# VH-VL binders against q9h9l3: the designs that were tried, part 49

Target 1, 176 residues: q9h9l3
Amino acid sequence: PRKMVAIDCEMVGTGPKGHVSSLARCSIVNYNGDVLYDEYILPPCHIVDYRTRWSGIRKQHMVNATPFKIARGQILKILTGKIVVGHAIHNDFKALQYFHPKSLTRDTSHIPPLNRKADCPENATMSLKHLTKKLLNRDIQVGKSGHSSVEDAQATMELYKLVEVEWEEHLARNPP

## First folded at step 1 (VH-VL)

Design U4k (framework fv_unasnemab)
Fold by ESMFold2-Fast, scan of step 1:
Structure U4k (fold): chain C 176 residues (1-176), chain A 120 residues (1-120), chain B 107 residues (1-107)
Amino acid sequence: as target 1 above (176 residues)
Amino acid sequence: EVQLVESGGGLVQPGRSLRLSCTASGFTFSDAWMDWVRQAPGKGLEWVAEIRSKADYYATYYAESVKGRFTISRDDSKSIVYLQMNSLRTEDTALYYCTRELEMATIDYWGKGTTVTVSS
Amino acid sequence: DIQMTQSPSSVSASVGDRVTITCRASQSISDYLNWYQQKPGKAPKLLIYYASSLQSGVPSRFSGSGSGTDFTLTISSLQPEDFASYFCQQGYDYPLTFGGGTKVEME
């Protein structure tokens, strides 16, 4: 019912020596954690480094992957006009080559009340894995086969819901 | 300020091994990507190998001509990068430079080099 | 592998001359092209990075231009210390590859 989604992207290394982070998978879930989008995405540039340990991306995933231009169009159609929740979400938006309004963006890596609930300094940037373990008693990003962007997006939405009322009230009183 | 000092070069017979060392100073070694580049007498430059930083999981890359024979490694506690050269061939004869890499794949500092001669 | 074709192989020039060196990549490398200077018996020195960015401490008479496949290094007014070899290098993909070099000689 809420006009709110959570996103998590996986990036591979393209460009000089794999230094450029290019979108290779995107997962979007709704307020209840139901998957709205989950596709492997083929970057327009040669993949130099799959970064498999973190991305979970392998050559096999690229065989039937959606080309970047098409995937971007699909993703932006879902995000436009909605409140978008993510963790260090500026990296996801950069990979999408997309500018989402700050007033509709919620970054769980920069929400002081969330850190406070986790017994962490309010101004520190904590990893999604740490916050999820501390606040939801759940282990994510386990093993050496890479992360699940669906799992990360779901955890991100659940983390935001812990502070949603307090944070939305803060934003209403202090518009970004 | 930045210094790269290579050592370990010498005269070796084909099929033997040699280990080159490069001691770095004047910068935060653990954050830097390190490369070996060689130059045969009177010839141009040839990239040999690269080792990335801990943040990039010490990833290593090699030129096809040395793959399987050479191994690049580093010791961040001593600020040293190594090149272990096995199964040496006469075409490996060159001056070997230790280099530092910055963003955008830029090699900004070079050592003076150490000479490797593969001959009888 | 990305092949770097550099021209000319040598050029004879006098102090005060404008010198132009060209480098061509076998495929697009965007702006990921560096230029190095090497004097006899010395290690190479970085001059230009990312096609057109001047390295700190390098005289402004050196400039780089180009993108994609075609790149140029220009020395606007050659000085005595500029007689040296020059190499381009692509940083776009492994293996890293260098041009064959250009020797800038007096006269």
Scores: ipSAE 0.006, ipTM 0.533, lowest interface PAE 9.9, mean pLDDT 89

Design U4l (framework fv_unasnemab)
Fold by ESMFold2-Fast, scan of step 1:
Structure U4l (fold): chain C 176 residues (1-176), chain A 121 residues (1-121), chain B 107 residues (1-107)
Amino acid sequence: as target 1 above (176 residues)
Amino acid sequence: EVQLVESGGGLVQPGRSLRLSCTASGFTFSDAWMDWVRQAPGKGLEWVAEIRSKADYYATYYAESVKGRFTISRDDSKSIVYLQMNSLRTEDTALYYCTRQDYYSGYMDVWGKGTTVTVSS
Amino acid sequence: DIQMTQSPSSVSASVGDRVTITCRASQSISDYLNWYQQKPGKAPKLLIYYASSLQSGVPSRFSGSGSGTDFTLTISSLQPEDFASYFCQQGYDYPLTFGGGTKVEME
């Protein structure tokens, strides 16, 4: 019996012209959608671009944010040994400077049965917003104040649950 | 200067054990992910094992060919990574490299000169 | 396991030639592909990481391209010191796997 969690991260721009994506918030939920972790995270480098329209992060969120080194340790402790669900999850792992085994990783942007249920091409990378609207009849990432990583993680877990049985059977027969 | 120095190789009979050591210098060893990669005579490279940092809870990964027989470990106070090799087989005969891995794309940017392990009767 | 297929196994070339080596993954590995050079009797040396990023100190005649399943290492004008074996390696998932290698030999 493997435990399962879903993760979603928000990144801000650091480095020259804000071109480097640095972790600034992480949310992790359990199978039922309960929040296990949700913290604003202070990058070690100066923030050049908050990317607020996408991240929802503003300067005030950084005042009491958890330093990156400490947050990373807390997050990895939760992820280690679990099945981790995310959407375009490679971006989250990159921001965490972390590599999670693919056999324990579920990326809802690359699950053909999910696209098929949404009447989308199986080989296309569909946005979380689109899949959630099509399959769960729910609007997420509404408005111009940025995304909620908690909302996104919860939606991601719910999407995975729609295909969990068939996808786990597929992976058992076709190990990654 | 950044260096990795392997030791502990030698001639050993099938079924026996051998422990390899790799001493690191010139970088913050405790933050680094360390790997062992081997190369059989005249053959290509085969990844063997990895041990991550304390921040990653010393997570370990192994190639299927060595699972249950080899154990990777580290001593951050001495800047040493070890490879304990049990139940050795003739196909374990190889030059064993100690490497430093970068999380970004799993590349090995620092390599030792290697230590030779020959498993033969 | 992700299988890395390298071609050719060997190539004979002259100084000044353009040499291309290809590497194909059995499944998509995004850009998580690294290239190494190994000279006889020496440890491998990192040339390119993350498909196309040139490692510090590596001559600009080396370049990498590709994404997903198909990758190429190019040496634009082969030099005497480039006669060596070359290996690709995927860093996408465990176990980490290497290609079978390509030996670049002097004609």
Scores: ipSAE 0.007, ipTM 0.603, lowest interface PAE 9.7, mean pLDDT 90

## First folded at step 3 (VH-VL)

Design A5 (framework fv_amlenetug)
Fold by ESMFold2-Fast, scan of step 3:
Structure A5 (fold): chain C 176 residues (1-176), chain A 120 residues (1-120), chain B 108 residues (1-108)
Amino acid sequence: as target 1 above (176 residues)
Amino acid sequence: EVQLLESGGGLVQTGGSLRLSCAASGFTFSSYAMTWVRQAPGKGLEWVSAISYSGGYTDYADSVKGRFTISRDNSQNTLYLQMNSLRAEDTAVYYCAKDRYYGSGYFDYWGQGTLVTVSS
Amino acid sequence: EIVLTQSPGTLSLSPGERATLSCRASQSVSDSYLAWYQQKPGQAPRLLIYGASSRATGIPDRFSGSGSGTDFTLTISRLEPEDFAVYYCQQYGYSPYTFGQGTKVEIK
């Protein structure tokens, strides 16, 4: 079996009207949920919208944050050659300006058996919070300071493990 | 022009379920956070739920937690609200609204609303 | 949750008069993340002010917002006929987002 990690990124708004999503935090955990990487990341462009409600990011977190170029190199070194699990993971890869092979990518927002176990429509994009509560009996993304990307990455890995055997069999028969 | 069109409202029995839809056009739907706000007949506005641009993050008012689920389909430019275990107190016009940015928390465009009536 | 209390409940005025609407929060609203909306019967709400004092696009300059912490005010300097409506404040500094109960501005 290939090594597997889970990733969750937080983005802030940069560019005109804050419309560009720029990486501002990244957390990566291994199969057992141990943290391999967790850093605040300084975008190269001026931050227009911290999106604090979702990201949990404030100006203070940017003071000693790792510059994007350096953080990207560190992150890609961890992801390369591994199965990478995420939730709506295409947004994380876009923010990283990175292409990860589809054959090694697992998106818990697009795994029909997972939605089925949660009594949700198979083609809907269900939130990480909803799936975690329904399937793991755990509340994540609680509190007033925004979300923890470490907590989200850990929950994402645990959700994937619920369908890992059946989904890997499906992918072997229906390669992406 | 920005347009938001709600649908799916109607009469439903206490304890029943209903799914609302909001069709968005005139802006890059996948780039903005979205919200549902309701208004009971003759009463004020009450925030119900919000969803991030990717659908990865959601939040809910305490009165609907565990019963309502917000979701989105960015390929179809559509926002949803799945309402389960409906109560008489859920009777309201439900508005779909666009966040001004990607999570600012104030809402620059609103749909015309769809009425949900919950009866015993 | 932060409770927003609007006062008065109803404000009866004539065109040309100044309207002053209050919104008080049960706790300090961080970064003055407070918005004001206007709603006319049978219509969706319309954003007027955000960040306590910034006018939204297309909003006439007779509308102004002020305040910080727990005490916020919406002022309409000279009421026009189209300004008679219900006004709501909303905080977005903390989850959950909350609205005030509304102030109805009606013609005397």
Scores: ipSAE 0.006, ipTM 0.550, lowest interface PAE 11.8, mean pLDDT 87

Design A5a (framework fv_amlenetug)
Fold by ESMFold2-Fast, scan of step 3:
Structure A5a (fold): chain C 176 residues (1-176), chain A 119 residues (1-119), chain B 108 residues (1-108)
Amino acid sequence: as target 1 above (176 residues)
Amino acid sequence: EVQLLESGGGLVQTGGSLRLSCAASGFTFSSYAMTWVRQAPGKGLEWVSAISYSGGYTDYADSVKGRFTISRDNSQNTLYLQMNSLRAEDTAVYYCAKPLYYSGSFDYWGQGTLVTVSS
Amino acid sequence: EIVLTQSPGTLSLSPGERATLSCRASQSVSDSYLAWYQQKPGQAPRLLIYGASSRATGIPDRFSGSGSGTDFTLTISRLEPEDFAVYYCQQYGYSPYTFGQGTKVEIK
């Protein structure tokens, strides 16, 4: 079977008024939830808004951060050729400036059987936090100190595992 | 292989200043954050300061904020710690340390340089 | 700041015995960013474990780390003569980085 990983990234604000989202942390876990990668990443541009409430990133984390170009190379080596699971994963790939084949991408925010199990209304997107609480009875992203991308990646993998058999069968019959 | 050589330690009077240097070799110095950790005689380890690979971001322990300045010269592969307004409690062996990958754990340490602050 | 408390302060054992060292954090250590170091007299510290459970390169299998949240453990399954040293835990999940006070493993 093809190897599968889950990814979650945190972004900070760069550029005018902090409106540009730049990669500042990336976590990747394997099928069992073991961490394969977890690094703070230093954007090439000055950080004007840490977005700490959501990202959990503070100025102190930037001291040991991996330069973006180096981090990107490391991350892409892990992702290439694997099935990559994420939540609203387009944002992570955009921050990485990376194209991953659609056939190997699994987005837990757009998997109909998963949303159906969570009683998500049609045409609505449920957050990772809400899906995890409803389907796994687990609280993530607790408190005001920001999110743990490791915790988010682990939750994302567990969510996908709930529908893996059904969804992989669907994709085999309906190739993207 | 990887080598970190501290220098600049010695005896200094309270209120004085001292600059420590750490000469790095065996790895791409300009690609790594660097840190200073100290150890008072017979005591445990205390993190002092850290600096990003470019020098654009620095961090300090509260005990040294406003008195110590960490800096680096990537062209010379050298890390510095400028210590001002020295106190008796700053007496310690000062280690230069390299992070494992880009984490806050440290896989290589220098031999240390002793700083003794007395009145 | 996160305070790390190591116990016991001193552990007196014989070669061949198992050593279990504890490190307790005053608050949860994010993502298990906890390292263990060994230090012998007159030497710089040596990294043993990082990320709570990952062995650093060159570190023998007898050293293992475990734990998460606030409770962490370093285990030396079968003490060798060269393992008698002081051991420090360190968290790097939150600034400032902090170290425990150390546990001395000494020969009985």
Scores: ipSAE 0.041, ipTM 0.682, lowest interface PAE 7.0, mean pLDDT 90
Fold by OpenDDE, second read of step 4:
Structure A5a (fold): chain C 176 residues (1-176), chain A 119 residues (1-119), chain B 108 residues (1-108)
Amino acid sequence: as target 1 above (176 residues)
Amino acid sequence: EVQLLESGGGLVQTGGSLRLSCAASGFTFSSYAMTWVRQAPGKGLEWVSAISYSGGYTDYADSVKGRFTISRDNSQNTLYLQMNSLRAEDTAVYYCAKPLYYSGSFDYWGQGTLVTVSS
Amino acid sequence: EIVLTQSPGTLSLSPGERATLSCRASQSVSDSYLAWYQQKPGQAPRLLIYGASSRATGIPDRFSGSGSGTDFTLTISRLEPEDFAVYYCQQYGYSPYTFGQGTKVEIK
């Protein structure tokens, strides 16, 4: 099977009133949870809202941040040809201004067997935090310092591994 | 049975303040984010503010930022909305809303409390 | 913010007819996080559909939701007298969450 990676991104607010979500951090882990990529990223536009309580991003993190265009190239190089696992992954792809092929994408927010395993309705939208607690007995996104994209990517991969066999079989029978 | 009961609405002058409350029962209040939605007379629904289960995260519509403050007391199963510097356009029925599971859709609503701001 | 535009503003139909309501987003709604609500005069909104196509508990099967990206549809296959009301769409893919302006389904 193809190699799998999990991705999680943090975004800050740019544009008028900070309504535009811009990539500010990206973390990628392999199947074993090893970090392949973890960088702060400098948006091309002025940051209006760091969204620190959610993103964990502060002004100091942008001092030596990788410019967006450079970071995007690095990230796309890692993702190319891989099965990419994420939670609500469309947000990450949008921030990257890149959409991975649907057939090679796995979104843990849209896997009914995963919800069933967590004793949740199959068509319900569950948070990464809740699924991680319920199925992995692990607390993530704790505290007031914001999210850890590495931690979230690792959790996402671990969740997917719980249903990988069943879901890959389903996709093989029902290709997107 | 899930119940949401809003209170605190009334008549207030422009520039005045009100504090709304929502008493919740019939579910584990502390496990859910909570939201305020308002509806001006004869108009549509407007998302106002939301607060995470722990109260650590809050969000506001641009129309109320800097004037409204959402908070909660999980020990009392109560949601609050402190409204300052009220304007005529804030006149509305204010609903307390519970999310469906951990989504951003709302499966239970209170009956609402009317806030009227007059000059 | 994502702006949701509903159409038509008013839909005049008779009981037994099919109702089709549209909700268009100014940009793609992430993961099809789109909900539909029904509201009758003097009442709070009632959740009909979540996740673009999932019916909420207790909602009759004559209600169905479809769509993805920027275009979503609520369909009432055969209108019942109690279905005449105002319907709102709402997205929760991006903060701030936003509602459409509503479609009124009225009796012809």
Scores: ipSAE 0.000, ipTM 0.545, lowest interface PAE 13.6, mean pLDDT 92

Design A5b (framework fv_amlenetug)
Fold by ESMFold2-Fast, scan of step 3:
Structure A5b (fold): chain C 176 residues (1-176), chain A 119 residues (1-119), chain B 108 residues (1-108)
Amino acid sequence: as target 1 above (176 residues)
Amino acid sequence: EVQLLESGGGLVQTGGSLRLSCAASGFTFSSYAMTWVRQAPGKGLEWVSAISYSGGYTDYADSVKGRFTISRDNSQNTLYLQMNSLRAEDTAVYYCAKVGYDRSWFDPWGQGTLVTVSS
Amino acid sequence: EIVLTQSPGTLSLSPGERATLSCRASQSVSDSYLAWYQQKPGQAPRLLIYGASSRATGIPDRFSGSGSGTDFTLTISRLEPEDFAVYYCQQYGYSPYTFGQGTKVEIK
């Protein structure tokens, strides 16, 4: 069996009016939910909007944050050759300026059997918070201090494990 | 060879101001966060302040917030600490240190500069 | 803030003996964010161990670190004359960064 990890990233607003999403934190967990990587990341552009309500990121986190170029190298070493699980994972890969093979990518926002288990329309895009509550009976992203990317990555891995056997069989018969 | 050299320490009166400098050489100064750590005579180490590689982000110990300002000049490879409203308890050897990228350990350190605050 | 408490305050040993130094945190610190420093009189601190167990460049293999959670240990397997110094633990996982009060290793 091929090694599997789950990833979740936090982005801050850079560029004009804070409209550009730049990587500012990345968490990666293994199959069992153990943390392999969790670092604050310093964007190459000036941060205009910390988006703290959602990102949990504050100015103090940026002082000792790993520069984007260095963090990217560290992250890609962990992801290369592995099955990578995420929720709306194309946003994470875009922030990393990285292409991961579709055959090794698992997006829990686009797995029809997962929505079916949650009594949701198979082709709807459901939030990580909603799926986690429905299927794991767990509240994540609670409060006003921002999200935990570690918590989100762990929840994402647990969600994928609920459909892993069924979905891997589907992908073997229907390669992306 | 990586070197850090502090200067600007001396005797200053309570309520006065002093500016410390740290000259860096032997590494790409503009690529690393920097920090100030102090040590009162006969006492242990106390973290004071840190600054990002670009100077855009700073952090301070509660004991110095509002009184001290960390800054840097990447064109001169120099780190600064502006110290205002000095108190007797600010008497210490002040060290500058390079911050590691990965886990924020401090290495190397300068030799330190003594600041004595008296009445 | 996280308080680090080192013990013993002073450790009196002879060259060739083993030194074991303790550092206890007031709350859990990831082992990835604990360092040990050595300081001799009139000198700046020198990094020995980072990430609880990784030796810094140029540090002899007689120095080793271990521990996790709230309990961390620095071990010097066979003391050499140049090892008599003050040792500080430091956590760098949470702002403000904090140091222990130090353990003095002195000649018996």
Scores: ipSAE 0.006, ipTM 0.532, lowest interface PAE 10.0, mean pLDDT 87

Design A5c (framework fv_amlenetug)
Fold by ESMFold2-Fast, scan of step 3:
Structure A5c (fold): chain C 176 residues (1-176), chain A 118 residues (1-118), chain B 108 residues (1-108)
Amino acid sequence: as target 1 above (176 residues)
Amino acid sequence: EVQLLESGGGLVQTGGSLRLSCAASGFTFSSYAMTWVRQAPGKGLEWVSAISYSGGYTDYADSVKGRFTISRDNSQNTLYLQMNSLRAEDTAVYYCAKEYRWGSYDYWGQGTLVTVSS
Amino acid sequence: EIVLTQSPGTLSLSPGERATLSCRASQSVSDSYLAWYQQKPGQAPRLLIYGASSRATGIPDRFSGSGSGTDFTLTISRLEPEDFAVYYCQQYGYSPYTFGQGTKVEIK
């Protein structure tokens, strides 16, 4: 549907020993995989650990980064009232300091039919990389230079499309 | 020296279309968000649309959403505003402006007048 | 959408006097994402203040901004002849960005 988007965020480490996860990039794509949002985001706290191997974030990206408060407003304007698809999406919402209605949230790490198609235990939490390889025959998050949140958001939307009809019917009969 | 030069304004009929351009020089265009702000004759300023430095995010005032499209060509240092389904109330001087500190605007063009009539 | 209401609509003063212009937001604008602009007839706006209180490059010391939450103020400590103009506040803490309706500072 036109009212569905997929999101993926990248976090950097702030706080003591870099243990706090702070938003540093957000990508949002529409149903067809077209980019609606993709910006680097400046955390309000000092970055202790860029986590570059996973986040792909480097100090240079912070020079033109949008401050957290401004980015949050832009992102929430896109998400409000839409079905939002993500993988382990609670981490993204936590980094955004945002509550999205459960009825409009789709988490591809907790959709039993998707795991079933991948020959995985229905109630296990599988990684985006594993599900994408198994079900779409695509390798994502390759190499050591960090993940592409655009690539991850696109993969997440394509994974959801594989079970969309079945899962929407399930949710209609079993509202969250 | 920073310069922003708007063009493409003129007289257009209601329901018509017009494309505005803003040629930028004197700064690294690809590093800054850009905006269009309009001002109806004798009235105040109204924010119309903004685009991020990369073009990866665009936003619009409710009054123009679905009718106007902001875009940029970083290789040509040019900002655009495609205006469709024009209404009499879209009559205004249209300014392009360069972002400073994420939403204030430190440099403005001199504006281009758009007049929408029957 | 945040509505910015400026007051007074017109401020009539003489050169040398202090001007105090108000901008009130319909909801809190945290982190001081508020700007002030000056506009003279036939000219583009000129940025005076950003971040509620930071003076833009080249702006004289007589201009100062203050405020937080919903109430913001632009002060011109001693009006010069060139300061008679229309002034606009703008918030950029929340999308969509919005401007106030303007305050005209005119010669008494």
Scores: ipSAE 0.000, ipTM 0.523, lowest interface PAE 12.5, mean pLDDT 88

Design A5d (framework fv_amlenetug)
Fold by ESMFold2-Fast, scan of step 3:
Parts: C-alpha cells; structure tokens; sequence
Structure A5d (fold): chain C 176 residues (1-176), chain A 120 residues (1-120), chain B 108 residues (1-108)
C-alpha cells in the first residue's frame, strides 16, 4: 500500500496585470488529516496582486516566507512516490513547476462517483466548497479574507475517502 | 439533537491533576475540530486548547502549554482535557465546544460547562 | 497575541432600541476571522456571527455584523427582551485565539 497525502496551495498574482499564478502557501496533510507541511512561500517574482479574498495571503506573510526554490525541494520530497490527492490539482502542480505521475494523482474535481454522490452531473467541475457542504455537511472557505489551505487539504482528503475503495478499484481495472 | 456534555470537574488542590471529559452526540464527532474554553468566576471567556478532527493537530494557550493535554477518542465520541500542575488561576467553568471546520474556528455548539475549583 | 477591546463595557437600553457594540483589535485581523457570541447568566455562550458578517444558523435577522481590519461592529436593530445579555467578540485568524472582555447589554 502506498502512502497517501492531500495538498492545497494558495497562489498570488505575478507578471503582467497579475495574471500569472505563483505559489505563496502550501499545505500537505496525511491520510488522517494531520499536517505534514504548511509554509508561506516567497515567489521569485514581484507580487502584483495578493488575491487576498481567495488566497488569504497578505504582505506580512511574505516577510519571513520560505523562498520558492527551498520550499519546492521540501514539498517534492514529501510528494515523491506517494498518492497525491487534490482539488483541481493541476493548478497546484503548475504553481510548483512539477509533474506528478497521473497513476499516483487523485483529483477530487474529476471523480465522477463523487459528483454522483453530491447529486451533480458526473462531468461537471464542482467547487471544493460545494462538494464539502453537500457530502460532509461542513462549511469551508468562510469569510471574506481568503481560504485556509490546511482546511482545504483536509476537506479534500475526506472527500476522497468517500469514494476511495470504488475509485481505486476503477483505476486498477482502467489504468490512466 | 446535537449535544455536548462535560464531566470531571470538581475541587482539586494546587499542584494536583484532573481529567475533563466531553461526550458528543447528534453529529459526526470524528468530522469536526473541538475546543476547550474556560471562564473564571465573574470574568470573560478564555480559549484554552483545540484539536483537529483526527487528533493530528493540537494547539494550546501559552498559560496552559506543558501542563494541559487535549485528546479525543473518535470511536467513543469523547473529547478529553488532561490538566496537570493545577494553579489557583485555573479555577473556572470549562466549556467543551465544536468548531465549524476540521481545524479550530468559530464555535457553533457548546456544552453547559463543568466547574473546576483549584484551592491551596 | 491579538488583544480585542470591546466598547462600551455596559450598554443600558430599552426594548425596541438599537444596540451597537464595538470590537477593536490591537492589530489587523484577517478581514473575516471574527465571531460574535451571546451569553446569558448561568448559560453557555451562543454563536451569533462568524466571518465578521455571516449569521449563524437560527439567529434572528435583527443581529448583523460588519467591519474589517481593526474595527468590528455587532448591531441589534430592535432589542427584544431576550437580547439582554453579555456579548463577546472573538478572533480566530491567529493563534492564540482571543476573546474581547465583553459588553453587557442591560435593560434600562
């Protein structure tokens, strides 16, 4: 049995008009929801837009944040060889400038049985907030100041657990 | 429907130990963060400790760090607070409360509290 | 730690009047990690507002919250007899979580 972790990242806007998403926080939890990693991360590029409403990142968080290159090394050491669960996880991997094998990746925004349990169309991309409320009866991403990546990673792991047996069996029969 | 019941409070001497329990019913206990909040006689609310839904993350107020230990038994739907090296200033009503999330947050459901009196 | 200062300490009003309670943080609280609680004598606290402005389940619409940064307000538009109680603000944006000292709303 491979170890499984869940990840959620917060990004800030860099580049022209803040259109580039750069990693500014990363949280990783284990199968039971215990925090393995949670750090603010300093992008190598100038931050144009903190996107605070969604990211929860403010200028004060960047003062002693871990530089991107160092944080990336720490994060990849945790992810390598493990099953990694995330929601719209391609965004997280892009921000990390990292390729994780598809056979070890689980994206809760693209698991048809999970949408089915939530009474949503199987091929729709539902938000983490909606799925968590519908299936776990919990409110996440509450307030106007941004999201907690720890909370989001924990919710993502619990959502995956609802379909884990069914989905792992599906993947064994239909390898990606 | 949803209920939290504290127990284990009482009179204890300074330097002594006491274990508080909080029995949960009417909700999926294993899915929520839990907290202990205390209130000294005639005073305001003071946060004491919090624990995540799995028990993997715990946090403590500086005044109790190293003396108090929060824990949970998800199979028994019970939250605990082990209090060691008790001081007179620990005298308070101790409330068990449920977080709205997996980690500590705003607290939406509260028990009725249990009184702990520490005397010398 | 973040210190929350509530004002006034005591607010003496009659039923039907508007109550405005203030909570000021010693440093900026991440915009919406603020809650308000009501406590009556001999009872446990009751959550009224979370995330600065979101009303908790079962809380009447006469209760509303507002504010950001360091200045937060709880408003009770028309006091009912059951609203005379002590009110606490709480921040949960930074460890340790802290409460204000309370504002007592008493009948005139």
Amino acid sequence: as target 1 above (176 residues)
Amino acid sequence: EVQLLESGGGLVQTGGSLRLSCAASGFTFSSYAMTWVRQAPGKGLEWVSAISYSGGYTDYADSVKGRFTISRDNSQNTLYLQMNSLRAEDTAVYYCAKGRFYDSSAFDIWGQGTLVTVSS
Amino acid sequence: EIVLTQSPGTLSLSPGERATLSCRASQSVSDSYLAWYQQKPGQAPRLLIYGASSRATGIPDRFSGSGSGTDFTLTISRLEPEDFAVYYCQQYGYSPYTFGQGTKVEIK
Scores: ipSAE 0.005, ipTM 0.482, lowest interface PAE 14.5, mean pLDDT 86

